VH-VL binders against c7peq0. Designs and how they scored, part 41

Target 1, 252 residues: c7peq0
Amino acid sequence: MHNKIYNSFIDRKAKGIKSFAVLIDPDKVNPADIADLAAKCTAAKVDYIFLGGSLVITNHLDECVQQFKTLCDIPVVLFPGSPSQVSRYADALLYLSVISGRNPELLIGQHVLSAPAVKKSGLEVISTGYVLIDGGAPTTVSYISNTTPIPSDKDDIAMCTAMAGEMLGMKVVFMDAGSGARKPITESMISRVASQVSAPIIVGGGIRDAEKAYLNCKAGADIIVVGNAIEKETSLIKEMADAVHAAAPVLK
Short names: E, the ipSAE of ESMFold2; O, the ipSAE of OpenDDE; V2, 0.75 times the mean of E and O plus 0.25 times the DockQ between their complexes.

## First folded at step 14 (VH-VL; framework fv_olinvacimab)

Design y1 (at its last look DockQ between E and O 0.83; V2 from the best seeds 0.80)
Fold by ESMFold2, look of step 14:
Structure y1 (fold): chain C 252 residues (1-252), chain A 120 residues (1-120), chain B 107 residues (1-107)
Amino acid sequence: as target 1 above (252 residues)
Amino acid sequence: QMQLVQSGAEVKKPGASVKLSCKASGYTFTDYYMHWVRQAPGQRLEWMGRIEPYSGDTYYNEKFKSRVTITVDKSASTAYMELSSLRSEDTAVYYCARGVEYSGAYFDYWGQGTLVTVSS
Amino acid sequence: NFMLTQPPSVSVSPGKTARITCRGDNIGDKSVHWYQQRPGQAPVLVMYYDSKRPSGIPERFSGSNSGNTATLTISGVEAGDEADYYCQVWDVSSGHVFGTGTKVTVL
């Protein structure tokens, strides 16, 4: 794998083109619905499928990846919640370190254990600094990570965390309010981070409508990821993708 | 009991400014976007802009961007809209309208409206 | 600039069905919301995300959206339904855009 997915992040950012990613949890998606979902994502020109969840068994993950790869040409990027979320059929893996937290297992410990399997998989591995932002209520990721999220009004802390991650070699910054978040990340915080970080910035958690997706892009997000709102209503895929793509400097 | 109570009617001359208030009660003020929407006599509703009260992040209709300023006082649970360089075409009823919890897609509660009359 | 066009008026007899259209280019790709404004009153949300009813809005209100047309349908029309009705979407060019408005008259 020759850094194809990471280079697409970089190339699109350099052109000012914003990307829309749909997050799918293999344990929640009904296999009978995958064909319709793939068709909707294709029609909407979704840029990436992010695939992952908190508790995913390997054969469900492989099956989901293979279904999407059969049904569409959209890159499938693994968004793992645990070391068991590795599928050699995917296009890339976001190798997440929870740099906002102080849990050594999520900073590096689990990576030491998973690295041999990740290397053997042959996947493109994208080093990703994962920055958890307070989403207005306890989230699964807050509990599992045993960490305190960055407060939603502490823009400087988010900025310094992302800067440090980039200086330490993280290739991507993922700012996430968490699955099921009540509060999405503020435009102010995104703008503060974007002003000091050149790495691609992924933003997710709590994004419920096209206005917020658009404004997050205008604030400096490069990739918008949405899961929960689309789980509730797949018709939002087209509207949100259109909003993200309209934030680009040129119209098509 | 949820309420959005707006300030009283105003009469202004062209070129002046007006600052309207919208006091919220009965809900967590900082969890909802606050929008301002106006309606000229006999005309459609027209969105002017909104603020996220927690962060102060604003988003304005391009038509008004050079003349409108939306602010909040979090301690008073009050949103404000100031419109400068008033013209006779700015004669309208001005509404504050609440978004849905952490979403500005639609407006689920409206203030009573404030009439602003701009005449020489 | 995204435009939403509605018929200026609809007349309907009590007990009959009113259909209020909202036309925009590819409006079926957008989420459409609807507001009722009685004379001298502030608008009230009556439909959101095309077809969802807020609490307190009777079941006789329904909505649909496809292609270039969204429709608010009021069955069993009552005198109290006499009002102006506005559709609304979000668009990158103009932000939140309201339709031209439809006066429903119950005769």
Scores: ipSAE 0.837, ipTM 0.924, lowest interface PAE 0.9, mean pLDDT 91
Fold by OpenDDE, look of step 14:
Structure y1 (fold): chain C 252 residues (1-252), chain A 120 residues (1-120), chain B 107 residues (1-107)
Amino acid sequence: as target 1 above (252 residues)
Amino acid sequence: QMQLVQSGAEVKKPGASVKLSCKASGYTFTDYYMHWVRQAPGQRLEWMGRIEPYSGDTYYNEKFKSRVTITVDKSASTAYMELSSLRSEDTAVYYCARGVEYSGAYFDYWGQGTLVTVSS
Amino acid sequence: NFMLTQPPSVSVSPGKTARITCRGDNIGDKSVHWYQQRPGQAPVLVMYYDSKRPSGIPERFSGSNSGNTATLTISGVEAGDEADYYCQVWDVSSGHVFGTGTKVTVL
């Protein structure tokens, strides 16, 4: 069980397999809709369910995790915006350090405070370098983190940031334009980062169609994360999943 | 009112190049993909490629990838499509079309079209 | 190459219902969009994401998509509905793909 989720990231990346993750905000999802959502994700062969939000208003995380775990076999990975977003019932936790910013609290401060609880949870912990990219509009993440995102056209800054994260021992790089992002991350930026980083690369924010998901994969993303678009159009789950999965090289 | 206005009709010889323009107004130019679609006489619509005006990122139909170049002038809110090595089969009406916001899923606004005639 | 096949023509009397089909392998797993093109005019979006109507499109236009067939349905057909109709999807192998087109004639 140890490192099961991370090993899946590494294994799939090594094989050139691209993965699709559906992002669910526990504070926004209606419990009554979870069964249907789980069914659609299963049918679409979604690879991961990411649970998390930038704000923690209510503590329905455990219930949400348990529901998904009961209704489907898709790994549930916590994507916390706050140290309080921990559930022992999940399969793994992305332990995020916002390395694109210079807020010491998001670099290490909050981790120090949450570390005992995280350790006690028994969760698989995946050290993650979180790289916030300008999505063309202020996002909740940007506001809450009080950090300036990397400009969308500064590929080298993103690259160096990701490289630094990896060299510091972070196992995964998460490039995010943020929830509600108007501008998704460019393929050029993804390619630049991918060229210098061996760690799995997760890309999210502002992805609204199958084409963008596909192209991000082709550019070097290993895992595509989509939330808002699916909330609006659940029918996109299958279409996007298929596109992402099609981005893998044909194994002879 | 949102509008896409394309350049005028073109007559070209085989082997030549043509560059068409599409001027956008009534919306933020950089917030939407711009696509190019052509239609030969009596034929179906054929997607050629698209550009994200803000970044300049392009995605082309493989059929045209070697001959087509899509660009933008953000200051003029204008997209361009250049097609080289023209053939008689390239005779068609060429349309620019706006994609959804930062997406290329479908086309919600179209230019009036530009007829390109390729003849010896 | 991914292909979308439409019937070449559909004839319908005024007030009746026209159904335009778009066939493609597993098209039900894709988002289908529809365009109306009158003679000498540019295409106009009439349906997006299978069943959503753009602003200004009458409720008598509806769409569905399942299996290998998407369908645009026009109820209460009017003379003004006479046009070519094209379905459209995105495919990883081909990019944006349009159907062969259907000429709707109002008798």
Scores: ipSAE 0.734, ipTM 0.887, lowest interface PAE 0.7, mean pLDDT 93
ESMFold2 (binder alone), look of step 14: mean pLDDT 94; pTM 0.955

Design y2 (at its last look DockQ between E and O 0.96; V2 from the best seeds 0.00; counts 0 for: loop humanness VL .298 < .304)
Fold by OpenDDE, look of step 14:
Structure y2 (fold): chain C 252 residues (1-252), chain A 120 residues (1-120), chain B 107 residues (1-107)
Amino acid sequence: as target 1 above (252 residues)
Amino acid sequence: QMQLVQSGAEVKKPGASVKLSCKASGYTFTDYYMHWVRQAPGQRLEWMGRINPYSGDTYYNEKFKSRVTITVDKSASTAYMELSSLRSEDTAVYYCARGVEYSGAYFDYWGQGTLVTVSS
Amino acid sequence: NFMLTQPPSVSVSPGKTARITCRGDNIGDKSVYWYQQRPGQAPVLVMYYDSKRPSGIPERFSGSNSGNTATLTISGVEAGDEADYYCQVWDVSSGHVFGTGTKVTVL
């Protein structure tokens, strides 16, 4: 039970099944819209709800998590931008280390401070190597963290970074172009990383259409995360989910 | 002013290859996918493939995957489409079309088209 | 292969409403785009994400999509609306797919 979400990642990856995650920012989502969003996600068979933001201005996290848990059966996974973004009501926490950067606070410092609270929460904790890729626009993450993202054309650096994360015991690799990214991560980069990493690979940032979602999966992504695009067009939830789910080899 | 200018009409024999060009201006070339779409006389539009000019990543229609190659010259803001092993059925007007910004969802701007005639 | 089927032709009198349908399996789950192509010209985008109009497209153009049918509606049809119209979607099996096209004739 304590590894239910991670086990789902591993199991689905082993079967070649691709997963679609909808990213929700608790500070941006209108509580009145959560019911509709949950319904659409359920109808689209969304695999995960990722909750998190780069900035924690208000603490509506618990309420948001509880609403989703009440309204649908989709696992809720915390994707925190700060240690304060913890809710015991979620199904799991991606415990992010920004391994693309060289900020000691994001590598281990914040983890030391948050560790007691995280432990007390009883959440499933999934050690995650967070790999920030240049998305062509300043992201909140890069600004707040004061970290330089990996250039979008440096596949080998991304690969080596992900490899290092995995070898250090991180269970999941999260490649992210960041919230509001202009340039999504290239298929070539995803492919390069996937060729050397056995851990589940999550890809997010700047994904705007079903084609890109699909091709990222074909390139080696295991989980596709989309936020901004569906905020603008909620109809894309179904289309993208279908594309991602279709990317799995038909193992009959 | 945004513009896609394509190369001139081509006449080819069966079995030959043709390489068409599409020069973009008025926008950042690498920020938009470039698609190729053809239309045979009196027929519907047919998508051939696309390229991300920034990364060079391509996505092809399976129908043409074995015969089509899409490339770019970033310095010239020009996309190319090469079609090999030409057949009479390849006679068509070929269009380059810009995708939306960093998306391949749809085509918001089109070139003027290039007629390719394949005949013995 | 995923296919989109359109009526081959639609005739309409000036000032009346033309409706162009695009049929495909579960097309309502896809984003539909529409293009106008006048004789001898390149296609022009007239609708995206089912019902959104690009800049410069008149409000008399509207779109809907549900079930197995997407529809482009042109109210107050003008002579200049005479053209071929194509719907388009993306499909995992086929990539970008265009409809068979509909010739709209203004009588």
Scores: ipSAE 0.916, ipTM 0.960, lowest interface PAE 0.5, mean pLDDT 94
Fold by ESMFold2, look of step 14:
Structure y2 (fold): chain C 252 residues (1-252), chain A 120 residues (1-120), chain B 107 residues (1-107)
Amino acid sequence: as target 1 above (252 residues)
Amino acid sequence: QMQLVQSGAEVKKPGASVKLSCKASGYTFTDYYMHWVRQAPGQRLEWMGRINPYSGDTYYNEKFKSRVTITVDKSASTAYMELSSLRSEDTAVYYCARGVEYSGAYFDYWGQGTLVTVSS
Amino acid sequence: NFMLTQPPSVSVSPGKTARITCRGDNIGDKSVYWYQQRPGQAPVLVMYYDSKRPSGIPERFSGSNSGNTATLTISGVEAGDEADYYCQVWDVSSGHVFGTGTKVTVL
C-alpha cells in the first residue's frame, strides 16, 4: 500500500534485519552493464537499488529506472542530487534535506520550488535528513552543497544533528561521507547517532569491504549503501550483501 | 620508503603479558588499518585483530578477544599489541600488517615480525 | 568456524605450472587473497580480489575463484617461486582466516 518502501525500512528495523542498498549513478552506468548488475543484485538478495548522484547532468534517469524495473524485482529508490530531479517510474524518493549544512537552498529552498512537481509525480516521498560527514577529500556533494561537512571525529555534533532532524519530522536519517569519499564514517559515530534516534539510519560513503559494512551494521546502521566500491568491483555485491545480512540475527 | 619496524624478540613466562610495538613510516599512519597476525612454529597464520588508528575503533578475533588489546600512539605513528595471560602455545612470530587505505580486507605490507617465546 | 584447506605440498618442474588450491564452503562468494612466504620472512601479498596482481608481482601469477575452490596458478615456475603460499578470506564467524598453507617445491 501507501508508504510501501518506508514501511519496509521500519519493518526490517523492528525485526533487527539489516538492509543492503546498491547506489547506481545513471550518468556513469553503461546501459550494456545494467543487465549484469541487475542479475548480480538479484542473486545477492540486495534489498534496494538507489539511483541518483549529485550531478545528474545527462537525462538518463527515467531510462535507468525502467531498465532495472524490467530486469529485476528489487525496489528502486531515487537518491537525486536535487529535489526536482525525479522519475515517476521509481518506487520511492528520498526527499533529502541537507540538515548538516547551512545552505538554505538545500535545507528547504529547492523543496519549496519542487514540491508541486514531486506531489504530481505520484511517488512515495520519504522525508530524509541528510547528514554529510567529512570523508577526507572534496566530494561532489560537499562542493555543490557549499557547506562544511561535520568533522569525522565530532560524534556529538552528528548525534545532535540527527536528533534535531528526527524531532523536526524527518522519517529517515542518512549519514553520508559523500560520493568518492576516502574516509568512511566511523563505527563510534554511527553508534553515537544510533543511541539517540529511532528513525532508520542509512550509512554510505567510502565503504570498501564486507568487514566495514558488517561493523557499521553492528554499530547501529540499518541500511548500508555502497556505490563506488561496487562500480570498481561488482563481485563485491554478493560478499557485502552477505555481510550485511549476517549482522542481523537469524530467526531460525 | 614505507616501513613497519617492530620491537625486538621477547622471552616471557606463562601468565605474564607482552606488549609489542610497530612503528610506521613513509605513509600517513591514520589512513590505514593496522592488523596483528601471528604464526606459531609450523602453523598457519592467525589474525588477532586490527585498529583504525584515526578513530581507535578495534575489531578482534574472538579467540583472542579476552586477552588482546591493540592501541596506537598517533603522534609516534606507532601501533601496539598487548597479549596477556601468556601460555606456551602463544610462542610465535607476531607480525604487524597494514591494510589498504581505509580498508581492512587484506594486508599489503608486513613488518619483519617479532618472536615471542613463552617458556617456564 | 570457517575453514580454508590447502594441499600441504605441490612439486613442480621449472618452467611448468603450479596450481595451489584453497577449499572452503562457498568460497566463490568471498574475495580471496594470496600470500607468499619465503623461509624466515614475512608474507608478501601476491593476489587480491581473487585474480588481481599487486604491483611487482609477475604476470606468471594468476588466480581464480568459484564454487568451493579458489586457485592460485603460477605458470613458468622459477626456482624463486619456491615458498609457502597461504590463501585468506574474511568471514563473519571467524574474522580473517588463513588457509593451511601449501609448500611449493621446484625440482
Scores: ipSAE 0.739, ipTM 0.889, lowest interface PAE 1.7, mean pLDDT 90
ESMFold2 (binder alone), look of step 14: mean pLDDT 94; pTM 0.951

Design y3 (at its last look DockQ between E and O 0.83; V2 from the best seeds 0.00; counts 0 for: loop humanness VL .298 < .304)
Fold by ESMFold2, look of step 15:
Structure y3 (fold): chain C 252 residues (1-252), chain A 120 residues (1-120), chain B 107 residues (1-107)
Amino acid sequence: as target 1 above (252 residues)
Amino acid sequence: QMQLVQSGAEVKKPGASVKLSCKASGYTFTDYYMHWVRQAPGQRLEWMGRINPYSGDTYYNEKFKSRVTITVDKSASTAYMELSSLRSEDTAVYYCARGVEYSGAYFDYWGQGTLVTVSS
Amino acid sequence: NFMLTQPPSVSVSPGKTARITCRGDNIGDKHVHWYQQRPGQAPVLVMYYDSKRPSGIPERFSGSNSGNTATLTISGVEAGDEADYYCQVWDVSSGHVFGTGTKVTVL
C-alpha cells in the first residue's frame, strides 16, 4: 500500500528494467479519445500514465484519472503543474520541487500551502527533484516558473543539481526539457547525471522517436516520458514502448 | 538552398583507412543528426551510424562499431566518417544523410555519395 | 538482425498502379519510411511514418503498414517513376535497417 509506485521505480531500477510512461495533459486530451488511448497503452505494455502538465486550466482532472483507472490497470501518476493540483483517485503524486531554479515558490513555497490538502488526499507522495533543461526555446514551464533552465551543454551543472537534490532527500530525479521542447536532453548529460545519482531518473521533453528513447535508456535513464510526440501520433506508443523495454538490463 | 556536398572518390589498399567529409549548407547544422549510409555495388543501403553535431553523441551500427568514427567540425558545418582496417567488401558508395530536426527516424536529404574502392 | 524483404522487381504499365511490399516481423508496430533511387543518383525520401508524404512528392504516392507488411503504392505510374525503392525502419538489434530493394520497371 505505502510507497507502491515509488517501490516499483526502485525495484525496476535495481533489476535494470526500463520503464515507459505516457504523459497526458487533461486540458488537451479529448475525453472521447481516452478509451482508444488506454487500449493502445495496454497493448504496448506502457508502465505508467503520467497526468498533468505545466498548466492545467480545466477542472476535469478527476474525470480523466477515473477514466484511465476504469479502462486499464496501468498506474496513474500525477505530474502536476503546481503542488496543489491533485486527484485522490490517482495512484501517486510526483511532488515536484524545481531544484534547477531559484524561484522559492517552486522550490518549497507552494508546497507549504498545498501540504495539508496533499496529506488529506491519501495519495502516495513521491519526493521529486525536478531539473529543467533548456529545450531550445522558452517552454510553458520555464515561463510560468520564472526560472532559467540549465543550459543543454552544461552536464556538470545538471549533475551537481541532481546530486544535491538526492543528498537533500529527493527520492526521484526528473530531468525535463519541457513539453513541446525543440531539443531533447543529450545522452551525455543523462550519462553524467546517472554516474553520480542512485535515485531513479525520469527523462522527458522533445523525445520524438524510438531511437532517442532507447539511447536515453542506454545512457542511464530509468523512466522515459513522452507526451507531445504521442499526442501527434499515437502509433508511436507501441514502437517507443518496445524500444524502451528492449534496452539491456543493468546486471547486479 | 540546402546542400550536402561530399568529398571526392578514394582508392585504397586493404588495411588502410579512409576519412570522408560532408559539408552542409542552407540550414542550422547543429539542429539535425548526420548519418552515414553505404551501398555496395548491387546491394541494399546499409546504415553505418550517426552523430548529433550539437553534443557529439554518436550511435553506431554494431557491424561497424570497432572500425567507424563519426565526427564533426561545427565551425565548418562539416561531418566526417573514418573507416579503418579497410577490406575489399568495403568497396561502396558512401552517403551522408540528414535526419529531421532532433530526430533520426528517417533521412530527408542525402549527399551525392562518395565512391571508395578497396583493391590490392 | 531485423529483416526487411522486398520483391526484387515490379513491372507496371504507364497509368497503372505499382504496389511495392516490404515484409518484416510485426513491421506494423514500427514506422516505415520509403526512398526512391534513380540510376546513378542518391536516394530521395518519398514517404515517411508509413503514409506521410514529403513536400514535392505527388499525391499518387501513398503508403500503408499493418501486420507484417508495409506497402508503397504508386498510382498513375509514369516513366519517371522507374527506379529502385527501399523501405527503412529502426530496430534495436541493428539500428536503421533498409529493405532488399525493389526495381520498378515501367513498360
Scores: ipSAE 0.868, ipTM 0.941, lowest interface PAE 0.8, mean pLDDT 91
Fold by OpenDDE, look of step 15:
Structure y3 (fold): chain C 252 residues (1-252), chain A 120 residues (1-120), chain B 107 residues (1-107)
Amino acid sequence: as target 1 above (252 residues)
Amino acid sequence: QMQLVQSGAEVKKPGASVKLSCKASGYTFTDYYMHWVRQAPGQRLEWMGRINPYSGDTYYNEKFKSRVTITVDKSASTAYMELSSLRSEDTAVYYCARGVEYSGAYFDYWGQGTLVTVSS
Amino acid sequence: NFMLTQPPSVSVSPGKTARITCRGDNIGDKHVHWYQQRPGQAPVLVMYYDSKRPSGIPERFSGSNSGNTATLTISGVEAGDEADYYCQVWDVSSGHVFGTGTKVTVL
């Protein structure tokens, strides 16, 4: 029950299956477009819908979750900008600790505050080590405030960070260049992290084409998350999904 | 203002190696992938590989993977392509081509091409 | 080993419409890009992501992609449009793949 989504991560990873996740911002998505988007995701065999935004200002989260749950059978995973962004209608919550930073609020403070609500929601909670990587441009990621991203060329720092997260019991490592990132995470960095981490690795930010999605998988990513590119061009969903699904891990 | 200027024509013998250069100007060199594409006489374009000039990450056509090495000199905004164990079939015009920003989807600018002739 | 097949040649009279096809298995699930190459010159991007025109490319150029066929359409063909045209996609098995090329001749 409370491990269904995580178990899917683990099982797929164990089988060498790569997964594609579409990131939807509840505040940006037009409700009228959700049906079409859900259809495209279904057709492309998208593995997960990630719902989350940096600044969920409007309370459209529940509605958005419910709409997707009604329109498709794709698991909906909350990817909140803050731990308070919870919907009991989702299938799971990525409980993010920004371990790349040194902001105690993003490490544990916000979690303490949100814990009762999260517990009450009954959601599957997946402890996630969030590793913010410099994407070359400011991103509107609210949970990165007062944090310094890991430089894009510091593979060892990323590696050690991810290792630490895993050793602390975090079940998933999320490497993110951020929403709207100019520079996606390098394959080199992904490979470095993957070489030392057994937990599922999610990679997002700045992925714009099938090649990059594919190569990230080859580098060691288990789940590819794409948002902005798809928002601009929904036709990329199929191409990217196919690329990811065709990928097998080959660590450099 | 953006330009890709390639090195001059080469004549090589079979078994030799050739290293071509592509100097970029008019844009931030490290923000765009650099691809190498060749075209044998009267033949179609053939993608060889690409490099991320920032990270050095490379992606090669499997056909050439064992013989081709793509590198960059960031300080000179120059990409290089070295092809070893040359064969007569390697006779072609070799192009460097810029990928789109932080993407390898398509090639928006091309060098003028470099003719490489492999003959005994 | 993904392949893109184009007709070797297309002849068209000035002012008429040329259609260049690019066939590949499920190419409609990929984004197709097109390049124009005049004799003795480097290729020039004329279409990207199936139907988007780069700056400087006239509206006479359009593109579509569905099923197993992508098409570059050149309306109101001019003498200057005489060139080789190549489609291009990315494929997991082959990387970037170019079509066989189509020579467009303006009669």
Scores: ipSAE 0.920, ipTM 0.962, lowest interface PAE 0.5, mean pLDDT 94
ESMFold2, look of step 14: ipSAE 0.846; ipTM 0.932
ESMFold2 (binder alone), look of step 14: mean pLDDT 93; pTM 0.952
OpenDDE, look of step 14: ipSAE 0.872; ipTM 0.936
ESMFold2 (binder alone), look of step 15: mean pLDDT 93; pTM 0.954

